# VHH binders against p49116: the designs that were tried, part 17

Target 1, 238 residues: p49116
Amino acid sequence: EGPLLSDTHVTFKLTMPSPMPEYLNVHYICESASRLLFLSMHWARSIPAFQALGQDCNTSLVRACWNELFTLGLAQCAQVMSLSTILAAIVNHLQNSIQEDKLSGDRIKQVMEHIWKLQEFCNSMAKLDIDGYEYAYLKAIVLFSPDHPGLTSTSQIEKFQEKAQMELQDYVQKTYSEDTYRLARILVRLPALRLMSSNITEELFFTGLIGNVSIDSIIPYILKMETAEYNGQITGAS

## First folded at step 13 (VHH)

Design lc
Fold by OpenDDE, fold request of step 14:
Structure lc (fold): chain B 238 residues (1-238), chain A 118 residues (1-118)
Amino acid sequence: as target 1 above (238 residues)
Amino acid sequence: EVQLLESGGGEVQPGGSLRLSCAASGFTFDDYAIAWYRQAPGKQREWVSTISWSGDTNYAESVKGRFTISRDNAKNTLYLQMSSLRAEDTAVYYCARSQGTYLPRDYWGQGTLVTVKP
């Protein structure tokens, strides 16, 4: 059948809103997040195996794993995004909500812990010096996860996941032959993604959309986006 | 009430130019991405161009190099400068807003007709 991924699936270039404002408002954060989400879904759509699953299965699959894909994207694009600055801005916005007594103590703790987990995960990935190929395969492994409830074609999804795992193994063995345990170190990071709440991620990065649109609605919209618009690349500010 | 009102449409010869405007009211204009769409007779609506909140732009391949999208936040107005117009550009042009560049459009204008006669 050929490889699951090709060299064309390695490129993952996020274009941030430009210019970066002195103050990162909610709209900047939401726009940045939506671009990352779009890029991640665009990447998924470019995979022949993903296309082979059909539209309904694709939608369900992305709905199940979007948070993990998004988080991997954050890690991969952390420098370009100035993720630390974005997270700091998010915290600052939360401070205002705290002062207005809009959040319970328990909720504040949950949100702050989530932010910590995101930062820690991204830092850990940076320390591992994960390259573009490794990220591509990791995203594929996450995307083709058969263990989410409500999925159809689980056997086929599992097959694709195994293929992604095998290709990653081959790549690491070939590229990092001197580091025998690199593959294990990389794969051990994946469980951290499952500990992160999709709801909290949505609230943090898409808070400007709360009450208007949901990620569940955005996903099918992006997946069904017109070819011309989907393939379009956003350019710098005019 | 949220309102988008397109204007500037008309008849033009091939190779000609037109400038469309979309006047926005009833919301904070500079917080939204805005896009142009067009629908030719008997065809489906198609995306033309988008300008983000920050001013970033993208274009359909069919209009790249010929069309320029811009916005004036002080006037709450979106523009589409069209040049080198072709018969295939004949359509009703619509503006639409969204919370983000790649997010669903939630409000649409009534459209303005552009006719390029061969």
Scores: ipSAE 0.668, ipTM 0.845, lowest interface PAE 0.8, mean pLDDT 92
Fold by OpenDDE, fold request of step 14:
Structure lc (fold): chain B 238 residues (1-238), chain A 118 residues (1-118)
Amino acid sequence: as target 1 above (238 residues)
Amino acid sequence: EVQLLESGGGEVQPGGSLRLSCAASGFTFDDYAIAWYRQAPGKQREWVSTISWSGDTNYAESVKGRFTISRDNAKNTLYLQMSSLRAEDTAVYYCARSQGTYLPRDYWGQGTLVTVKP
């Protein structure tokens, strides 16, 4: 078998809605998030090993890890997205809800902590100066996680995860030979992804656009998207 | 009630041009992405192009460089300017609404027929 990932899987370019408004409204945020989600899923679909798992397994796998993939995507695309600005905007929008007494104190705390966790994670990744290859492998490790409940083909998934880990190790050793503990520093960041609530992420980034539709229901749609549309990239503004 | 109505279809010679329109009503047009699809005889419906609420555009490779999607929010109308038409472009063309560029289409028009033949 060949490598799990190729150079084609390293490219991860997010196109933001244009133009960027001075004030980031809910639609802008949600559209940006949906594009990132799409890009993440598009990336996953492009992996032969992922394809080999079959549609049902793929769907369940992405459903299980979309939040982690999305979060890694946020980190990777933080500059292009102006993530700090987006998060600030989200907080501002939340303030309106708070003023309207729509949220309990506990809920406010949960949401704010979640935002903090997101920012902290992205900052930590930036500090590590994670490159495109490392992100690709990390996403693969996250994608091919066999420890989610309800998954089928867990042995294959585990095998793919191991392969991703090995390839990451080889890459880091080759590329960053003078940094002996870089791999460890990178991998120890992954647990932070599991601490983040998918529900809160969905509420923060997608509720304004999706409405009553869940990410869970959108995932199979994107995974079954036509090849032409799936491969299509947003280019420019009319 | 949400409505999408396609128009502008017809017969055209290869190499010719045609402009399709999709008139939208019953919803806030500028909040939605809108896409063109087409279905050739005996084939499955295929995606052609999408324009986001912000005006960003996307095209299938088969039509890239030949088709241009645009929207006039003031008129609640979507357009598809087709040029350099080919026989394989023959199809019923549909417009469809979506809350986002990559989100499910929730409303469809009835379609307009485009026939490219000598």
Scores: ipSAE 0.720, ipTM 0.866, lowest interface PAE 0.8, mean pLDDT 92
Fold by ESMFold2, fold request of step 14:
Structure lc (fold): chain B 238 residues (1-238), chain A 118 residues (1-118)
Amino acid sequence: as target 1 above (238 residues)
Amino acid sequence: EVQLLESGGGEVQPGGSLRLSCAASGFTFDDYAIAWYRQAPGKQREWVSTISWSGDTNYAESVKGRFTISRDNAKNTLYLQMSSLRAEDTAVYYCARSQGTYLPRDYWGQGTLVTVKP
């Protein structure tokens, strides 16, 4: 029965495509986002409790929560990714589209609202100085959510979520004993993740690389991809 | 029509070298990640190396230090320079295209046979 997560699950190292282009473009944004998505999915795959649920349940869980995991990853890696610069470039592109009358006003409003929510979420997490252990437990809490439709083994999933919550509580109380409200401040950020639209996330970060394929449909492929393929991309060459 | 055509395979002595090529047509080569895979008889297809649209490279542990992937975007061609070849490198080598480094491979070549003699 041991702990839900180990020190191995705290490491979350994202490497960006190099060199960073003189101007940001859809290929740079999509490659960067794909690296984060892969890292997030393989982080989940590495958890023994996740492995214990079986392949069909695992795929269903990740399909249900990938956007929440991705959004937590964006917040955790915002500095490495220069996320503020990426979002500013996207906003500028949308403003140009308005001037050219190329998109519906309703769609633009939805996308701009999503960008604002994303930036606000990332800023709030940065102000709290959320550490790697806290991010790992928060990701586990959103991963092991039993309330997504279509899941099997919901009782076991709920037990894993409760374990993640308890381990986060113990970590925060031990590590931040002088900050009585830290756990509460962290937990009140989580509902914002459910407000993030997976379809808009795909449009913002994945449009140039996906064609007519949704992230939901490629989850099984990403989960099966060799870890070595990713480790070579993020940890070194030759 | 998307085409990936591998070439450069053949027979080689242990310790020898080969350079594989993958000629691409029917798409904007510069925008895609391209990878090499190999499949020995009776074994599963194995990832060898990937090069991103921007030129970032990575390698399987079994070939690291011996193989070098590269791309020439002006000629729409992917290369795999293989050195210090071993009998275990004997396989059909395939190139594969992907919309992104970590996205599914959406097109595969027909392969080129590399045989490393005993």
Scores: ipSAE 0.124, ipTM 0.532, lowest interface PAE 5.4, mean pLDDT 84
Fold by ESMFold2, fold request of step 14:
Structure lc (fold): chain B 238 residues (1-238), chain A 118 residues (1-118)
Amino acid sequence: as target 1 above (238 residues)
Amino acid sequence: EVQLLESGGGEVQPGGSLRLSCAASGFTFDDYAIAWYRQAPGKQREWVSTISWSGDTNYAESVKGRFTISRDNAKNTLYLQMSSLRAEDTAVYYCARSQGTYLPRDYWGQGTLVTVKP
């Protein structure tokens, strides 16, 4: 009966490790990315509709969509993260890896294409000047996607997605009443998220993660972490 | 071989202070987040505090203001300065390593016992 999201779900403040390094530092990138991932997962956990689906369904949803939520987070936080500087450092690292025979030319091409797609997505969101409310509803639409393989409770998930879509529509119509095409322009950006590779996201942002463990395999751990452990993101460094 | 060795535990009076150490070896200590956990008798292990590779610190609400986590990267050692100790702080304290502050802990120490007298 109530709204899907409240004002508490609009706040999305990422705190970066300080200081920003002048050269490639894979540990800075991995720490920054893990902060964004944690913030995104706990944002999802805070939604009453998400809580209502139960623990097994929650884990399955987040496994299916974590990369899309992470990519939306990158776009939303691109300025505070200095994402362009991070991506430039990654590109320079890839070029040096060719000199060291660390990566194949085909893999480097795949990774460069992914970086270009990510830059294009972030630029398009910045051009639209997507606000915090719009990001929150877009993340909810992505989270409550009923069409992922192997998902249970798909009818309930679909109802939550429809509610998120309705609330986004109402918000845009009220807030941007004189911009006839804003909702359509926003929604057509979403399919690009399904084209982003979780494998390459892991390689770009989570270098040095233990063994060959994928992010979707650690999601139950992240979802169970105590809220107090997250407080460092809210209160900032030192 | 990754090794984490806690020390500095013991018995202490209520209101007292104690400093725990965690000596690390077998990895590049500077590159990792390190955390303290504790487990009271009959309870599940609970998070106490974490320090990132860059020195950012986080604390559980139950210890905030009383405990201070720090690291000495030159000595590959993690510390927990505990003050204003209470009976509920009685537990085995463990250090744990992680690739990042909010990522899973991949190695754990053996633990050191802290007992706060009644």
Scores: ipSAE 0.227, ipTM 0.620, lowest interface PAE 4.7, mean pLDDT 84
Fold by ESMFold2, fold request of step 14:
Structure lc (fold): chain B 238 residues (1-238), chain A 118 residues (1-118)
Amino acid sequence: as target 1 above (238 residues)
Amino acid sequence: EVQLLESGGGEVQPGGSLRLSCAASGFTFDDYAIAWYRQAPGKQREWVSTISWSGDTNYAESVKGRFTISRDNAKNTLYLQMSSLRAEDTAVYYCARSQGTYLPRDYWGQGTLVTVKP
């Protein structure tokens, strides 16, 4: 019935530790990435349509799409994060590792190809000057993707995705009425998100995690951090 | 070896104050988020407060306005200043390390007991 997203879902303000270190600091990168991941998960959780799907479906949906949401967040926040500086430092490190025979050549090639794809995606989004409303609808389209394996309520998810697509179309047509092809230019960028490897994203941005903890295992933790606090408030009511 | 050693616990009257310390060693303290948790008798451990490596703070609703988290990176020490203490604050207080504010905790201290007398 009502709109899928409201103005409250457009706000996406990432705050970074300041100042940025002169030297590559994996802890700075990991803290920055965890802030973006949390912001992305909180954004998804705030959507009424997402809430309507139920807790198990919510967790499954975010597990399936977190890397695409994260990548959209990287593009949206690339300037605030100084992402180009972070990626350049990583590339220099990888090139040094090749010269010193410290890492597998095949793995380094995969990681460098991923970095190149990420840079190109972020550059293309910046060139299109994608605004905050457009990012919000793109994230909603990615979030409500019914074609991931193991999902329940796929027909309801598909309906929400169609609604996000319709609202994006209406927004672009209203706001960019003289640019007939803007919607098409935006939508053709989405398939690149499915080519981004979640495992390589973990290596690039979350390497500082100790042990074999994966982002898949962290997602329920992040989604519930604030829930435990709210449940405690409820127990005090009379 | 990574170590987190809490101290400063004790008995206090309702409305009183205590300052807890967590001495860190065996890692570069400046690079980590550190959090306080507490576990009341017979209850699950609950989050109290977190401070990021850059100094940003966050608090559980039950302690906002009464507790202040801080860090002294020169001394590798985390603090929790507790004021306006209540019976519900009675617990063993733990510090915990994490690579990020919203990431799982990878090392825990042994705890320090805080008892707020009736």
Scores: ipSAE 0.139, ipTM 0.549, lowest interface PAE 5.3, mean pLDDT 83

Design lc
Fold by OpenDDE, fold request of step 14:
Structure lc (fold): chain B 238 residues (1-238), chain A 118 residues (1-118)
Amino acid sequence: as target 1 above (238 residues)
Amino acid sequence: EVQLLESGGGEVQPGGSLRLSCAASGFTFDDYAIAWYRQAPGKQREWVSTISWSGDTNYAESVKGRFTISRDNAKNTLYLQMSSLRAEDTAVYYCARSQGTYLPRDYWGQGTLVTVKP
């Protein structure tokens, strides 16, 4: 049996809306987030093992882990996205809501803590200098998580996750042979993803664009998108 | 009321050119991504091209290099410049809007027929 991932699965290039405005409005933030979500799902769809699970299982998996995949994507694309600037803009928008008394004190605290967790996670990944292969394998490990409720084919999902883990281990051992504890340092970051609220992520990055439509409802749409549309690369204004 | 109205369809010879238009009304045009789709006789509707609110574009491989999508926000109009037309480009062409480039299409036009024949 061949590897779970190939070199083609390592590439993860996000195209941001252009030009970048001086002031990052909610629309820009949401569009950027939507593109990242699309890219993440496109990446998943490109994995033969993912395809082998079938449409229903695929939908269930992505629904269960989209927040984790999205967060890994934020970390991986932090520079291209100017993530710090985006997060600062989100905080500014939040401040406006606070001034208007639209949020409870408890909700404000929750949202601010979530933003802090996102920033800390991305900073921690940057400090580790995670490369494209490592991100790909980490995303695969997160994607093929059998421990979500309501999943079918859990034995097969588990096998794929194990394969991803083994391939990551082999890669790290080969590429970073002198760093004996690198694998452990990388894997220990994964629990932080499970502590992040998908609802808060959705509100911060998507509500301004999709309104009352949930990411849960958008996921099947993206997964069923025509292959041609997936293969179409966003290019700058020609 | 949200409305999308396609125009510019017609008959053209192979190798010819045609420009389609999609006139939008009833919403803030510049906030939306807009896409072209087409449906050939007896076939499923297929995606052709999308232009984002920011002006970013993407194309199906089958039309890349031959078709150009553009928008005029001042006129609330989407365009599709078609060149080097082929018989397989024969279809009803539809425009559709979405809140984002990769988000669901929520409104569709009635379509305009393009026929490529000798």
Scores: ipSAE 0.705, ipTM 0.860, lowest interface PAE 0.8, mean pLDDT 92

## First folded at step 15 (VHH)

Design gx41
Fold by OpenDDE, look of step 16:
Structure gx41 (fold): chain B 238 residues (1-238), chain A 119 residues (1-119)
Amino acid sequence: as target 1 above (238 residues)
Amino acid sequence: DVQLVESGGGLVQAGGSLRLSCAASGFRFEDYGMHWGRQAPGKGREWVSGISGDSSYTAYASSVKGRFTISRDNAKNTLYLQMNNLKPEDTALYYCATESYSYGPEDYWGQGTQVTVSS
């Protein structure tokens, strides 16, 4: 059997809406987030092992881990997205909601802490100087997680995850031979992804979606989207 | 063990100012957001303000916006709340809080410091 990932899976280029407005409105944030989400899911779809699991299993996997994939994507694309600026804008919008007394104090605290956790996670990844290969393997590891409830073909999923882990190990050993603990430092960041609420992420980044459609409901659609359609959407929105 | 100790409260006349402090220990202070809350007699706990670990983001309840300023000194593991133009309705026990993930998300609160604003 060949490797789980190829060099083609290392490329992860996000195209942002252009031009960036002076004031980052909800629409810009949602559009940017949507592009990242689409990119992440289509990345997953491009993996032969992923396709081998079948549509139902694929959908279930992505539904289970989309938040983690999205968050890794945020970290990887933090610079091109101007993530700090986006998060600041989100905080400003939240502040407006606070002033209008639309949120409970507990909810405000929860949402703010989520934003801060996102920021800290992305900063931590930047400090580790995670490269494109490492991101690809990390995304694969979270994608092929067999421990989500309701999954089918868990044995096969586990095998794919192990393969991703082994390939990551090999890569790190080869590329960073002088840093014997790099793999461990990288992998210990993954639990932080599980601490982040998908519901809050959805609320922060996707509330402006047409018709208030849930990420859960659109995942099958995104996974079925043609590459040409995706590319066209990106180009048209630029 | 996580410990939060508030101080700086007291009696002040309306229009006056106070500066609250919260000394934190038992966790890496700079990695966590911090919050101020308050509880007036006969009322539930109210969120007042929050600040991110690196102080990049702050937020305030509408009732204190423009009057209160949250800040922190990570080198001193201390959270602050500058309270200006105090009003009688600001009378409350003020708490600082943080979130920890030792066994899952948990909120930790101090014992609080009493702020009383007289008319």
Scores: ipSAE 0.065, ipTM 0.551, lowest interface PAE 1.9, mean pLDDT 88
Fold by ESMFold2, look of step 17:
Formats: C-alpha cells, sequence, structure tokens
Structure gx41 (fold): chain B 238 residues (1-238), chain A 119 residues (1-119)
C-alpha cells in the first residue's frame, strides 16, 4: 500500500515572528509556539493514513498525542526558534513569579522540573543529530500510538505505527549503515515524551495568547481549518 | 560525577549463564536510556543491547537476540544484562553506557566487567 509518508511530509518549515525582539516577551513566545502547534496539527492532517482513520478518531488521536508532537517539533525546530533562549526567558519570568508570589511553591518546582526535562530531551535529540526524515517518522510513531487511553480503532492505529517503525528502521539502516547504535539510541529515548505534561506545556507556551482554554478544546477547530485560514495562522500574514 | 560500575563477569563454560549489573550514580538514571556494549580481545567495540528509561523499549544485536535480556531497576539505579546459552564468541569486556547531555556532551562508559566463555 506504499509508504506511510511522502517527501512532502519530511519538509517541516517553521516561520518565526519577525523581527525577533531584543528581549523575548510572552507575546513572542506564545505566537512562536502557536505557529509550531498549527504546523504540527496540519502536518498530521496531511497524512493519508491519518485521514483514513476518520474524523472522530482523528480528533481523539490528536488530543491524546498533541503534546508529544509539539515536543518533537520543539526539538526539530530548536535552532530556528532559538528554543534555548526562549526557555531561559521563561525561567527568568518564573523567577519573577516567585518574587511576586503568583505561583505556589509546589507548582513552581513542577514547572522547573518540566523545563529541565524538556531541555534535556531537546539537547539529547540534537546530540544524536536527528535528521528531517527521522523526525518525520518519529512524529508518525507518536501520532499513531494505539495505547493512549480512550482511543477508538486501535487495531488500525497499531498497523500504521508498525509501518512507521519499519520505515524508520529501513531509513536508518540505509542512511547510517555504519552506526549500529543509532536506531536503538533514538528509540530508547522516545518514550520520555510520555513524561511531559500537557498542562505545563500550555502554561509555558500558550497562556499569554489563548488565555485559560486548553489545547484539547481547540483541536477540533484546527483540524477542520481551511487551507487559506491555516496559511494565515502559520505565516502571520493575515 | 557520572559513575557507571559494572559487575557480575567471570569465567563460565559454554552454554552457561551470567547476569551482569551496572550501578549508576551522578545523574537521574530514570530519565535516560542505557546500553550494553562489549569489546572482544583484538576487536573494536560492539553494541549489544539498549533499553529506554521506562523500559518500554528494548533492542538487541542480532548475535545475542533470544539469548540475552536487558532490564533495569530505576529504584536501585541499576542496569542488568542476563546472558544465557553463552558461547565462546561472547568472550569480551562488557561495559554499560549512558548519554546525558546535562552532565557532559560525550557518552559516559563504565570500566567494564570481563566475561570469559570456555569451550
Amino acid sequence: as target 1 above (238 residues)
Amino acid sequence: DVQLVESGGGLVQAGGSLRLSCAASGFRFEDYGMHWGRQAPGKGREWVSGISGDSSYTAYASSVKGRFTISRDNAKNTLYLQMNNLKPEDTALYYCATESYSYGPEDYWGQGTQVTVSS
């Protein structure tokens, strides 16, 4: 039935708000993150296997995995978006919140641990020099995960995940034939994504733009968005 | 300081079993995947097996698949390798490794434990 992904799914071009401010503020961070979220959701929607699962299953699947896809997107686009600088700015904002007593001490510890885990994940992916093909298949493995709670059509999702895994394996063996450890290092690191909190990701990247609504609530809208409207969101053109 | 200390090696007859351990300290063990490798006399290093931080994924070199089992105990910060049906070609210095960017940009390797399989 042919490959799970085409070459068009390997291209993942994030366009940042321009110009980059001298001091990163909440608005710049939230707009940058929103562009990545929309790019990630429309990347998923463009996959024929995803389309074949049907609209109810699509929504449920994305609700289950959006944070993992977003985190892979952060790792893939870390250089383009200056992610290390963004995370440093977020830490600075959190230190101000401690001084102003805006967050509980327990919450601040949870958020700082999450930032540390996110930095470590992105840095480990950079150390492995994960390429665009590998990212595309890793995102597909995450997208088609059958073991998230509440999913329907799990047998079909499992078949698509197995196909993504086989295509990643074939790509790595062909492209990195002298590196016996590469596939194993990639795959043993990937499950750490399940430890990332979607609630904290929303707090770090999205509350300045979206307010108190959850990403879960906007996913059906994003998945139904027309191409012209989507292009306006990811380019900031209109 | 990242420290990896392997143990459990020794001399064993072909067909026998050994269980290797790797005690880890100096980093958050549960956050990182771990690997076993080996180096036979006069040869380069060979990857043997890997395991994810939560143990949800394991992988093996074809030469050991079905005979070796990797596992970990995150409460004890310890990595294991159960080696069954050992063959003389399994004779090697066995070492564990982790990658932790927050504790350095290089792979961290233990000193190794010798496994010798006599015919």
Scores: ipSAE 0.125, ipTM 0.566, lowest interface PAE 5.6, mean pLDDT 82

## First folded at step 16 (VHH)

Design gw2
Fold by ESMFold2, look of step 17:
Structure gw2 (fold): chain B 238 residues (1-238), chain A 119 residues (1-119)
Amino acid sequence: as target 1 above (238 residues)
Amino acid sequence: EVQLVESGGGLVQPGGSLRLSCAASGFRFEDYGMYWVRQAPGKGLEWVSFISWDSKYTLYPDSVKGRFTISRDNAKNTLYLQMNSLRPEDTAVYYCATHWLGSDSEDYRGQGTLVTVSS
């Protein structure tokens, strides 16, 4: 059996809408987030181990973990996205919403706590200087999580997750040999991802995606796209 | 300022075809994903297609998959929707659109083009 990931899975290049506007607006934020979502879904689809699990299992896995995968993407791409500036703009918008009484006080507190958790997660990953190999294996560990309810093939998913963990361990030990606790510090951050609310992530980054369609409802369409079917839709319809 | 102008709507018999166009200006069209949404009489907005900025990804709900094809020409700042095998339930005002968090989404969609599919 070969490695779980190849070097093509380590590169993760996000392209931003250009130019960065003088005033950040929701149009720019939502397009930037949508690009990261599609990049993350394409990344997952390209993994041979993921493909081997079958379409129904793939849909179930991604529905269970898309927010965790997206949050890892935010941390990885925080510099190129200017994420701290985006989050500051969202906080300012929420403060204006209190002034105009557009949201309940309890909802605003819940959303602000989520933003704080997201900022702390991204800051902790930046302090550890997580590299591209480490991010790739962390995303694989999150993707192949066997303990979500409703999954089939959990034994095979567990084996893939163990393989991702072993390959991460090997990489960290070779690359960071003088930092005995680096792997433990990295892995302790993963449980925080499961506490991130997909509902709030949709509100923060994906409001108005396809007229308030949830990300859960488009995941099967993203995962089912094949080059042949895509070409058939373009050729046969035009 | 951002402008989106839809055209190409009209009357058509069931089973017929129409091609909608959307002319975009006031922003870098080539950097943004685009949508078609529709509003049937007395109903809310319904998503009917999405295309990514580079055309690599297109999405359709099951109700239109295989019948509708979204495309774009970034050199002409134009979005298209090819609608085939039209049904009476496709009767609606069709809008091209793009995202805006917390804004009135009408500011980032056109005035629409009416498609009527009569039995």
Scores: ipSAE 0.067, ipTM 0.518, lowest interface PAE 7.1, mean pLDDT 81
Fold by OpenDDE, look of step 17:
Structure gw2 (fold): chain B 238 residues (1-238), chain A 119 residues (1-119)
Amino acid sequence: as target 1 above (238 residues)
Amino acid sequence: EVQLVESGGGLVQPGGSLRLSCAASGFRFEDYGMYWVRQAPGKGLEWVSFISWDSKYTLYPDSVKGRFTISRDNAKNTLYLQMNSLRPEDTAVYYCATHWLGSDSEDYRGQGTLVTVSS
């Protein structure tokens, strides 16, 4: 069997609304987040191994790990997104909500801690100078996590995860041969993703979903959409 | 201030077609995903279509998939919804909104246009 990932899966280019407004509003934040979400999910869809798992399993996987994928995406695209500015804006908006007594003290604490964790994670990734290949493999490892409840084909998922890990190892060994502990330093960051609440992430970046719409409920539709135009963006065939 | 003005609603028989339009102003329309939502009598708001800023992505719920088509003209700051094979259950006030993940605030939604499907 060929490699899990190819060079085509390394490219992860997020296009931001331009120009950035002077004042970041919820609209801008949500648009930016939406674009990242789509990009992340379409990235997953582009992986042959992912496709091989079938639609139901794919949906379950993405539902389980979308927050982690999204967070990795935030880290990877932090500079392009001006993530620090976005987070600051989110905090400002949150403060307004606080003043309106819409949130409990405990909830405020939870949200602020989440923002802190997110920022720290992204900063840590930046400090490590994670490259595009490493991000791709990390996303694959996160995507093909067999330990989520309710998953089918867990054996196959595990195999794909192992393959991702091995390929990452090989890449790091080849590319960063002088740094024998780089792989470990990278992998040890993954647990931090599990500490982040998907609900809070959704609240922060996807505020104002209409009705009972959730990211979870939208994922199946995103995964089923035709990707003919997206493939062109990933493959650079413009 | 974001302004959205829907038009094109009306009375139509089952199986009929309508085309809704939404004129947008007050923001950079070309940078934002847009969506249509509807509210049937006695029901909450539900999304019926989404289109990305670059029109590369369109999404439909199963309830309207194959019947509705969302499109946009960024040069005209206009959003469209082609509705075919209309059903009585499609009766609702239809709203265009600035990004389905953005806000349910009225500030990001128009006044709506009524679509009535009745024999």
Scores: ipSAE 0.715, ipTM 0.870, lowest interface PAE 0.7, mean pLDDT 90

